# Ledger of designs, part 3: VH-VL binders against Transcription elongation factor GreA (greA)

Target 1, 156 residues: Transcription elongation factor GreA (greA), of Dehalococcoides mccartyi (q3z8e7)
Amino acid sequence: MVEKIPMTASGYKKLEDELSTLKVKRIDVIEEMRLAAMDKDMRENAPYHAAKEQRGQIEGRIKEIEHELKYADVSEYTDTNTSKVNMGSTVKLRDPKNGECCTYTLVSPKEIEPLKGKISASSPIGKAVFNRNKGEQIEIEVPSGTLQYIIEDISF

## First folded at step 12 (VH-VL; from y4 with heavy chain I50Y)

Design b5
Fold by ESMFold2, fold request of step 14:
Structure b5 (fold): chain C 156 residues (1-156), chain A 119 residues (1-119), chain B 112 residues (1-112)
Amino acid sequence: as target 1 above (156 residues)
Amino acid sequence: QVQLVESGGGVVRPGRSLRLSCAASGFTFSNYAINWVRQAPGKGLEWVAYIWYDGSKTYYRDSVKGRFTISRDDSKNTLYLQMNSLRTEDTAVYYCAREWRIFHAFDIWGLGTTVTVSS
Amino acid sequence: DIVMTQSPLSLSVTPGEPASISCRSSQSLLYSNGYNYLYWYLQKPGHSPQLLIYLGSYRASGVPDRFSGSGSGTEYTLKISRVEAEDVGVYYCMQGLQTPYTFGQGTKLEIK
């Protein structure tokens, strides 16, 4: 059985756009090869060989994309490119007072280990960062005082 | 490796002063609050003093307030406890302990330095 | 000041048997952010204290899962499901809610 290639709808469109661009670029490179082949001086054969190499790279990539599109299994509900903190996100928090960072991952209740940076969405840190963007300033209230952080980075 | 090392303990007479140091290594010192905790011979643990991660807040137990001063030098990764007007009841092993800002856990303790105040 | 009261103050346990230590605070340790600011430390003979349990119930790194913490508000319990020889020492609860931070009196655990 042929193995399907999982991707998002946005990933599929990205491949379609790249394919279109490469097909135009292929036409240009084939013309460069044709023009370079009209120059019969062997010491000036470098333009032909450069264009031939570029064509090979373009055609290889085209074949790869066509295979991926043919066997794509598109998910309507999965996209790894969201910019907001959500479940499973890893957030890097920068303290603006001293520039130091700390890192937390939002996990399910079973996986919680606060001193290892694994916290729930309902924890003080989780509530402060959930649904926020990179660059936002947050506050966390603890008995010893109010802590201010800037969301430095978000990853999944 | 993450560690705290105390120094500056010794034997002194009542009314004298000592300065304890706590050297931090293996972690970003400026991210943590730091505490002094002491233990008199044969007794339990007793919290002594606290300094916030940025040095802006200090707190002391009543019995040392006005005599002891906690401070930090983040450029040297070092915590200090200046102990003035020492009394025999200040005799103890003194530990420094790292405190997490949000979780307030003392997850790293030093080995302790002994202060003996006697005539 | 928040008074921390431990019981029992000493405990003699046969290896392999369970142990339980309670800690009562004079005020609730539950803060408005949802955390219980209660901690358990073990001081083995000749050593400095080490963190076992933080925020009432989370195990510190390297602590075996035979140790568990529970409770909320003013009542907290440390349990050891099967005591081993390496568990000998003095157990302290501590509140980290407000200064002065305060410890319980300690519970000395010994093997029979």
Scores: ipSAE 0.699, ipTM 0.848, lowest interface PAE 1.3, mean pLDDT 88
Fold by ESMFold2 at other seeds, fold request of step 14:
Structure b5 (fold): chain C 156 residues (1-156), chain A 119 residues (1-119), chain B 112 residues (1-112)
Amino acid sequence: as target 1 above (156 residues)
Amino acid sequence: QVQLVESGGGVVRPGRSLRLSCAASGFTFSNYAINWVRQAPGKGLEWVAYIWYDGSKTYYRDSVKGRFTISRDDSKNTLYLQMNSLRTEDTAVYYCAREWRIFHAFDIWGLGTTVTVSS
Amino acid sequence: DIVMTQSPLSLSVTPGEPASISCRSSQSLLYSNGYNYLYWYLQKPGHSPQLLIYLGSYRASGVPDRFSGSGSGTEYTLKISRVEAEDVGVYYCMQGLQTPYTFGQGTKLEIK
């Protein structure tokens, strides 16, 4: 059995959309290969060889996504996870200086979208909050300075 | 609707001053660093100045240091650029851009305001 | 200051064909927190810049997946798998590692 791949519902939809787009792109690349193959000298046919490599990359990504969707686990973790930040947690971080909050969700690598608040456990934010409790203070190092936050809330 | 709107541009002679404003709406202004970026006619993008989300840090490109002052008023959701001792080389479209704290991405830019310094 | 060098400075592409723009930095943009502080912006004719790629490889909201960013350290690439007419404009890389933030010279993309 292949290990289940945890993800959110929005992550699952993103993979579905990517798969649909890649299948359309595959059709386009196959047609480009056909058109380029009408060239009389295949050894000097850079467009054909470029399209061939692109097709290989597209086919590989399609297979990877189909596998991920087949074994996707969109379920939440058990009660044993609810008190600490874990995979699938949504963490509300409060800036103690001004009281303003920002929210991040720990997601699997395929669901990462930092500007939408979806981060990995290995990201700077993820490392700072993982396995921590509500009320703990954390620090995040960025080139322009050190950011301090309080874990205001954890939800799943 | 997340947006930034610049104002205060105009035509001035060298040595004079202008104050640019950048009005923010649709987001929590105090969570973001803000930058001024300019573009001279027919030229590329040039970063000008930076202010941290809490106003505690400001940085300037060397050619404007001592002449320009960036500031923010979070109660008005407004960023300012005070430009003193203007030179012809400061002629440009000036953009404000918000910067995410951790990611440093400039994901929202204003439409720009034009500053022309000529004699 | 970190110098950002783009190549090519202009690019004329047949619609439907791929395009590639490179950006080299004078020092590594990979920070100890694991992020590459490298960004790609597109400025369409008559418009302000818009974010395409952030932290080296993530697409901004609404950016088609035919755009991809790759690279680490000092070498970065923006690829467009199939250029479309709407992609015309000037592409800039930027480093967000240290002030002064700096941009590449820009790459003008045109359709031929």
Scores: ipSAE 0.713, ipTM 0.855, lowest interface PAE 1.1, mean pLDDT 88
Fold by ESMFold2 at other seeds, look of step 13:
Structure b5 (fold): chain C 156 residues (1-156), chain A 119 residues (1-119), chain B 112 residues (1-112)
Amino acid sequence: as target 1 above (156 residues)
Amino acid sequence: QVQLVESGGGVVRPGRSLRLSCAASGFTFSNYAINWVRQAPGKGLEWVAYIWYDGSKTYYRDSVKGRFTISRDDSKNTLYLQMNSLRTEDTAVYYCAREWRIFHAFDIWGLGTTVTVSS
Amino acid sequence: DIVMTQSPLSLSVTPGEPASISCRSSQSLLYSNGYNYLYWYLQKPGHSPQLLIYLGSYRASGVPDRFSGSGSGTEYTLKISRVEAEDVGVYYCMQGLQTPYTFGQGTKLEIK
């Protein structure tokens, strides 16, 4: 898919490390297949077929990780940075008119549940708060008008 | 629990008035817009009126404009619908429903209160 | 006023079979902020309406996975992958883009 996949620098590194590990495992599994094939008739070779299945799983995961890394859009900050709103951040928004607060968490597309406060970075709320600091005033456009909030708190 | 409870319905002759109440509990009432939606016997849903979370905006369907007044008292967590000059066409079950400011979803509805306008 | 048109107006389904309800709006419900201001409600016999789907495609709290909403702009669909007896009632689409908010005519779902 063309759309970028948001992730933290630590998330990107984790995928790189997994990819490296899988590439090493792939070499080992291919050798296991070769050795198993030397012993017996290929039709009834349980060790060979077990290794072949494992290889298929490894190849599939490698392909997935390579896709995710290709389309990754990484944060400029570490996972412990709470100075700016980023993926995984929970923001507390204060309405300056009445002082009441609402809370939203930036989540991946599969976890979106707006009425439970789980929104994407591309949602109206997400776009308004992304890369903003505590204390900044933001605006959110909805059909009924423009809503104004102050970022009261940012947590991870 | 989060709930809305309507009251004030009854049987009334055309030209008279009724005042409906909608009592809210279990949530911060001042964070939500509130709507009145009605349903005539055997008919579909019909939006009637709404009031914005801070009370600054009210809107009405044309057929009730000038006769109905929606209001809110945040200190009592209560929404009102003053219905004047009632007509037989106003006969319905009246529901209140809360509306989210950004998402406009009506996620909580009351059980309804019945208004019958007949001679 | 935005006119909301549902089809079919009545639907009879064998339990376990899929059902599909369409809703068309007289103008786009996709707002510039990226949300589709389209909602689906179910009114079970003798009950008040309950929210099923909001913003075109998100399931409300407690709504089973077998319900899904799709569409954008002027055309929207509610699907039930496997109808159960408890799904009986009248389904309404609603637009929440501009006042007066308006509902479709309703689709009565029955078990056959």
Scores: ipSAE 0.718, ipTM 0.855, lowest interface PAE 1.2, mean pLDDT 88
Fold by ESMFold2 at other seeds, look of step 14:
Structure b5 (fold): chain C 156 residues (1-156), chain A 119 residues (1-119), chain B 112 residues (1-112)
Amino acid sequence: as target 1 above (156 residues)
Amino acid sequence: QVQLVESGGGVVRPGRSLRLSCAASGFTFSNYAINWVRQAPGKGLEWVAYIWYDGSKTYYRDSVKGRFTISRDDSKNTLYLQMNSLRTEDTAVYYCAREWRIFHAFDIWGLGTTVTVSS
Amino acid sequence: DIVMTQSPLSLSVTPGEPASISCRSSQSLLYSNGYNYLYWYLQKPGHSPQLLIYLGSYRASGVPDRFSGSGSGTEYTLKISRVEAEDVGVYYCMQGLQTPYTFGQGTKLEIK
């Protein structure tokens, strides 16, 4: 019996990207094993055994992803309604005092532009919203005081 | 587009009062703290007063405490500075500047209004 | 009050050459949230101040890549990699950590 695996187009793409990354990591780990194996006493070669264990984990995950992609049933969805803030998320924050909103996107360090709403996960705003759900109340500490916001919306 | 416009400057004698206004347009005024900053002729910038975005906090430099009052009317998108008991050392160009809540940056400044206090 | 000290207080620069302005604060401007509450403004002749750099190192909108800010804690630097004629004016650092907010004395930049 073959079960199809429902997923969104973006979910399928994420699996493809993870698979590509893992295949590159596999190459790197195999090279680490080769370099470590230049010592003929393998019983006391901690770098070799650590790399071997990492390779096993990578190979296992690759097989899982290849299975999921092979049996994927991609439906017509959007990812705009995610429930948790993560890297690449755009978060709309509502000030409960006046109902006004501000919007921030979690970006990589090279893309940071705070006055344009592009912030890092390690910024005060990023720390407050990361891994939070729509509807949660958050606090942001700044020298002028503690700011209260409600996560109004999360999108990608 | 996004702007602040000061008004109400003029020439007054010491001991008199003057009221400055700062009209905001092109942005949501209630999201920002607003500051008054002044510059005496030929001198540097000097912060004067601050009002929080919700009006709950006001701060003043020591030399104007008790004489100046900052206020905001969000329904009119207008900031005010009531200046009482004016002194010659209050002579300056007065700017309003909006302040981002989290980042504290003064990214928009008005053009300034001139206050001259002389006998 | 936090005292802000700029140096130099004036610069004459040949167009195309670099310029550097330093700003020292009497106490750390690094807040526990990780931000340095240090700002650079340019006041061109006859104009109001304009924001160049905020939180120590971020360029404001429309500010050319020639401008960069660096530093942390009590010492900060504004650099202009290639000075242009439009860069003339007075540069101020400001601390936005605590009221009263305070400015440095200003650095006047002129073209040689």
Scores: ipSAE 0.703, ipTM 0.851, lowest interface PAE 1.2, mean pLDDT 88

Design b5
Fold by ESMFold2, look of step 14:
Structure b5 (fold): chain C 156 residues (1-156), chain A 119 residues (1-119), chain B 112 residues (1-112)
Amino acid sequence: as target 1 above (156 residues)
Amino acid sequence: QVQLVESGGGVVRPGRSLRLSCAASGFTFSNYAINWVRQAPGKGLEWVAYIWYDGSKTYYRDSVKGRFTISRDDSKNTLYLQMNSLRTEDTAVYYCAREWRIFHAFDIWGLGTTVTVSS
Amino acid sequence: DIVMTQSPLSLSVTPGEPASISCRSSQSLLYSNGYNYLYWYLQKPGHSPQLLIYLGSYRASGVPDRFSGSGSGTEYTLKISRVEAEDVGVYYCMQGLQTPYTFGQGTKLEIK
């Protein structure tokens, strides 16, 4: 079975552009490592180790992007039924116990910042709200317990 | 703007009591769990207690259980730590820290209040 | 109780060079909801701790891009791609999976 990663067409394009940039940077960093390794005058080769770490960061990000692009499910949300939570939706969640609200926006993996309210569709909150309507009650399970919310509003 | 301010620290003898307060401002206090974390002089961070956002759950580290009581008054945006039967090993700077209930991150910390327990 | 073990406990770094801190937990911090309940805090000299990384890999607001977190399960790493003078302080990992919440011993980072 194949699990897809929801994203917008613009999100897909941004990942493609980032991947292209990273592949160029990777070539440069590999050459930096080669040149640094030719220096035999010091026991500590700080330039080599710095370049090696930078390469690791680049390789890791490339792997992430390639996975996301491979399993991307690209959707356009221009004139689709906007009453349901989808990619790009902003969801206002009301705690029925105290009436307090919190707000989350479903974003592409590159833009995820949970404490700023930007989450993926595959996150615990995203899974709970995805494809749901205003007024539905949802549950979010966290280690400290189960949180109950009502979808109070959906915007785009 | 968003802040936590601790108070109520001081110097006391072993066996005595203190009550720490943590005043919150700039955010919706009732959305957050709140934690007490302490740091003995020259030592690392040590979690002490927390209270859930709705007040329904409290938890304590074993070394303070039965002696310390955490509570909250959401109408005053204030967290409390009642510290009874104080011991010299309770000497520390005490911080309060808010915890967003979904992510459990301590994203805002107070400045700390110092508790010294010595004979 | 979940034991958190940091390595190294002390780190001296030339400005502009990378740094890496390891944190190992005595049990998996990956919860069934998909999050790793691991956090990194920095305590600068004379200051309160501040959140750097949460849920294993997300940067807190205002944290520079040169900080990154990675790992899953029982092993986690905080990396600073290029250390600056303002990065001096003690770095702590914490698990937020179950009470009692526990911190690593701390890693003191100094500038050479």
Scores: ipSAE 0.545, ipTM 0.807, lowest interface PAE 2.0, mean pLDDT 87
Fold by ESMFold2, look of step 12:
Structure b5 (fold): chain C 156 residues (1-156), chain A 119 residues (1-119), chain B 112 residues (1-112)
Amino acid sequence: as target 1 above (156 residues)
Amino acid sequence: QVQLVESGGGVVRPGRSLRLSCAASGFTFSNYAINWVRQAPGKGLEWVAYIWYDGSKTYYRDSVKGRFTISRDDSKNTLYLQMNSLRTEDTAVYYCAREWRIFHAFDIWGLGTTVTVSS
Amino acid sequence: DIVMTQSPLSLSVTPGEPASISCRSSQSLLYSNGYNYLYWYLQKPGHSPQLLIYLGSYRASGVPDRFSGSGSGTEYTLKISRVEAEDVGVYYCMQGLQTPYTFGQGTKLEIK
């Protein structure tokens, strides 16, 4: 028998936030491993072995959090909103100053094409929108200044 | 058809003024920063001026600061470069180039307009 | 101002052979948001410049995969794995980190 895990709504939300962060780190570490494995100097591949160990720690923590979230019993229920921006989401961002929109899709590292709107979760745009809801205002820092957008729409 | 078309170039004597225009079509002009880049005959590319997507920020290379003014009219999808007190070293082909806000890439360039400043 | 130094300034390449152009900046082009604000443009004879590579390594639309960009910080490289006749022109690197934006002096690529 599997017992439920009591927690507050704030505790549940904190685990969700950590999980989203770890999933981003996992994507980056997997690509780091792939790139390191392509090095033709096979005498020393310390970067590959370091990344492999880091991945193991990340995967373990992800599994722990997923288990805790699956069996959570929340006395102050917080909706685990499937409308949040996640991997594979397409996000429409509206500039509140002029009402114009731009659209981005969160993709895996192999599929990144920023000028076609395909970005990673670890990119400046990806970090700003990940795990956010429709209607939230976000900021993106670039050398030319800080950009402000409203999440107009999320699709999958 | 996404394009930028420059106009207003010509031949003038030193100390005179010219106004360059850059007409945009096929995209939402108000979403982009726009730059002027010039190329003297037989020389490389030289950035001249920049205006932010909402017009709130302008920047200039030192050699044109105080003489050139960049502006935009989003209702006409047009960028301008007012060039006062022209010097012979301002002789160049002038390009406008659109810049993405986050990526800063100049992905669309015009064909250029020629400015010749000679005695 | 950030000084951009290209090397070599001229290349003659046998068709089908690789080519490599380096670009060094006087300051790091890596911004705190994780992007390298480094760009490569090609100006073919008689044409305006066209974007090849942005943010150090991403290919612009329609750019063949034989073009690749790499590097970070102060050192960047444009590689052409197999040079073709259509690749003739002048290649420029540019930094887009801070105004004034600055270009390298250009590298003229010719076919042997």
Scores: ipSAE 0.672, ipTM 0.840, lowest interface PAE 1.4, mean pLDDT 88
Fold by ESMFold2, fold request of step 14:
Formats: sequence, C-alpha cells, structure tokens
Structure b5 (fold): chain C 156 residues (1-156), chain A 119 residues (1-119), chain B 112 residues (1-112)
Amino acid sequence: as target 1 above (156 residues)
Amino acid sequence: QVQLVESGGGVVRPGRSLRLSCAASGFTFSNYAINWVRQAPGKGLEWVAYIWYDGSKTYYRDSVKGRFTISRDDSKNTLYLQMNSLRTEDTAVYYCAREWRIFHAFDIWGLGTTVTVSS
Amino acid sequence: DIVMTQSPLSLSVTPGEPASISCRSSQSLLYSNGYNYLYWYLQKPGHSPQLLIYLGSYRASGVPDRFSGSGSGTEYTLKISRVEAEDVGVYYCMQGLQTPYTFGQGTKLEIK
C-alpha cells in the first residue's frame, strides 16, 4: 500500500517552512520567465531557459514535499505507545554472529547523520526496525550483502 | 583513540616478497571491513584489496590477483597484505582503511607505509 | 569496473571564494536501498586521505559546514562555499557500490 513517512514534529515543521518558501520562490521565477520572454530571440534567451529550468526544479521539490507531508506520521517524543520502535526511538541492534551491538536513533530528515547513528525512518535500517518489538530479527540489504540483526533494546 | 598503524614497508628488488601489517586499536576490529589502498609517487589513489568483517569475502584489483593475499587476525586486531612477485609498478604508499558495514565509508585511514620496488 | 571521472583536475581559488568539483560515474551509484554509494576524500599535502562526505551528501565528523555534497545516480558535486587556506590538497571521489572500489583522478586545489 501507501507507505507512511514517520517524522518528528520539528521535522514536519521544517518541511512546511521549506514548502512555503518554495511557493513564494515559484511566483518569483514565473515572473522572471515573463520578463525574459520579452526578448524576441528565444533561441539565444539564456535568462528564459535558466528560469524555466529553475521552475522545474522548484515544482519537483514542491511535489516531493507535498507527498512527504501528506503521508507523514508525526509523533511527539513522549509517545504513549512505548513498546515498539517509533520516531525518536533509540534502537540497539545485536549482530548474532559476534554478539556486538550498534545503536541508531530515528530522527527527522534534517537531523540525519548516519555515522553518528542518526537515521531516518525511511533509511534501510529505519525501514527494517520501525514498528518492531524487542527480540525481533531483522535483515538489511546493502551492496556487500544481507546483514542480520536482533533488536536488543528500545529506548525512547 | 581510534587508529590504524601500518608497518612492514621497505625497499625490495623485483620478484621478491613483502608482508604489510595494519594494527587496529580503539575500536572493535571484527565489526568492520578493511581495505588496502595505495598511491604511487605523484599519482592518485588506487584501491588494492578488501576483506569483509567476518573474513568470509576477499576481493582484489586485477593487477594484483594471484600475487597479493589479504587476511585478518581478529584475535590480534591486525590486517595483513602478503605481497609476492613484486613489480616496479607496485611501488607506492600503502594505506589501510576501515569500512563501515552499511555505509561503506572509509572514515579512518592509517598514515601509510612505503613500498619501493627497484632494481 | 565503474569509471569515476572528476573535473576539473586542478583549480586555483582566491581565499573566501567558492569552489566546485564534479564527479561522474559510468553507472548509477544509487542502490535499491536508497543510498548513493559515493564518497569524497581530501588528502592534504603530506597526509593520508580523510573522509569529507559519505553517501553523496553527509558530512563526516569534524568537517566544516562550508563543505557540501550533492547529486545522485551518475553525477555528484562537492562544493566549498568559502575556501580557506587549510582546504589546500587533492580531492578524490570514490564509489563504494561494488568492487573493485574506484577513485576519480583527483582534483588539486590551490590558493591564488
């Protein structure tokens, strides 16, 4: 079906702000295209073609953000459902081969820092652990192979 | 502190052998893949060999296959590169670099050890 | 083998001005898990390489925010918003999607 996009309230707010900024910028770029089109030689009209390309980028990003906001699943830090992995959770993953652990925290898109253990819910690790319980075995696909982990602990 | 320290470089004549070591400290060595990367004098970086975190997979660049062997001893936190039948084109600084399992980033590099093959 | 092509191979930059380095791969570095397996390294004169950017756009620990990575698929860019004297060195892109891992030719950044 339609996959929900978990995010924090602050992450949702950041996307709303970006969307508002882009909608204003779209208006400006459309005016730039209109002004550039006053030049009758359209084949050599670099300002027009530059503005048209910029508009396409802005429209694409707007559409992307609108999709993310439409399917956003926002939770507060103090979620009443504390038994499963959710936004803001810190998950300890144990490698069954050697018993060693690694720790990841589910964060908003703007807070992502993978080598510091801060990942999105839509990342390979995030998708594998979201809405799962302690003790469940998960798999993560990477170019080097399939990695298996057990959810050792969940903190909120 | 997290570190990798290479050793075993030197000057040798073509056709001889040399074994490089890479000693790891400050992190759980058995959780990472490790790579050898070399740099010939005045040239760019060139990947040489790879060994997976559990030792089950090894890969080599074509020009060293059959001559070089990468291995790891997790009980000693040490990576090795056995280099046989050395050629003048193997002259380079050799680095070891650790690689993250999911992210494949080489976030820690050694200082390098110099191998010179000349006759 | 995935061929990595950098441009320019050399640039001279006035301190405080921006710099941009491009890297193109012979095939997509975007894996089905959503990550772009593209990395940027800086080798300062007399030093070993250091990681700047991983997975196309994330800054490594201790890397100033004036460095940014962007791109997807086959085309990637490293930008320095304001070049400083400490940024001198050779910049390499690398793909980590499949062995043999491969580097670009390097871009030497110098101060004017």
Scores: ipSAE 0.695, ipTM 0.843, lowest interface PAE 1.3, mean pLDDT 88
Fold by ESMFold2, look of step 13:
Structure b5 (fold): chain C 156 residues (1-156), chain A 119 residues (1-119), chain B 112 residues (1-112)
Amino acid sequence: as target 1 above (156 residues)
Amino acid sequence: QVQLVESGGGVVRPGRSLRLSCAASGFTFSNYAINWVRQAPGKGLEWVAYIWYDGSKTYYRDSVKGRFTISRDDSKNTLYLQMNSLRTEDTAVYYCAREWRIFHAFDIWGLGTTVTVSS
Amino acid sequence: DIVMTQSPLSLSVTPGEPASISCRSSQSLLYSNGYNYLYWYLQKPGHSPQLLIYLGSYRASGVPDRFSGSGSGTEYTLKISRVEAEDVGVYYCMQGLQTPYTFGQGTKLEIK
């Protein structure tokens, strides 16, 4: 019932590594809170309240990562599997109006950097190209209008 | 190096005209929308005009409609702002900024050119 | 026109302390494609504006990790986890959902 989260194997690994780091940091912050709690007045204890805020941020991020890892839909693309756009695919999109190309790679949520061409499968570009073949025409809806592209190349 | 370089600013009397240019280099100009943004002395940023990547759409802030015309010449990688019937309230530094087609981010700005309209 | 309202308009921060700037839009900036068309720019003294955050939460290239953007719909926040001297300048939010594109009034950040 819960929607799966598409990601690459490298994206999954990155989340695992971040989770491990955060769990270690959580231990450190809990100890900082314990040490600060040696002060008798917790409501006026700035170190305690700073550590409490930091713990909240860490706990929130841990829960987010655990959710992403639990519902991850990991796929790995190889050259032998280039018939359709999938997670890990790099797509070259040609604008038929001017012939210019742009390149996007489908990545996991933590690897997303849109201005560097790293987008999710659920992004406007990702939804438009996912499971499509080389040569297909796609449309992308943005506030400024409808953009048309042709999938010129698919690689891993 | 990805750059936008404005030129054509100057000091003019009210009612006169100026044409600003914005020269693009280091990127495929025809892939981007371009905007003019201005900043009056001591004031904040104010969007002025927009032209779509293929030139098919232009938009203007209300206070400049009918007086300013934005255009692009993709063969010269150059954006223009024709400013007619200039008023003292048009006094500002004028920036051009490129806009991504999908993400609408203004990630590259020029250094600006100063327009002063005074009697 | 979409009105963008920043708060505070001026901010004096001790070095190393956090800072937070709010931006409210008069209508939702969340488009049907899932993107929030909200941007943060920094104009350092004597310089052109530079992009910090786009689409509400993504950091532009070269922007330090201490900057983060959050929010959706009509409420957005820029946070600096630990203010440094180089962060001095005027911060603007902008909506890129519909023309005329509009900026907030600006927030001057100073080191105290």
Scores: ipSAE 0.667, ipTM 0.847, lowest interface PAE 1.3, mean pLDDT 88

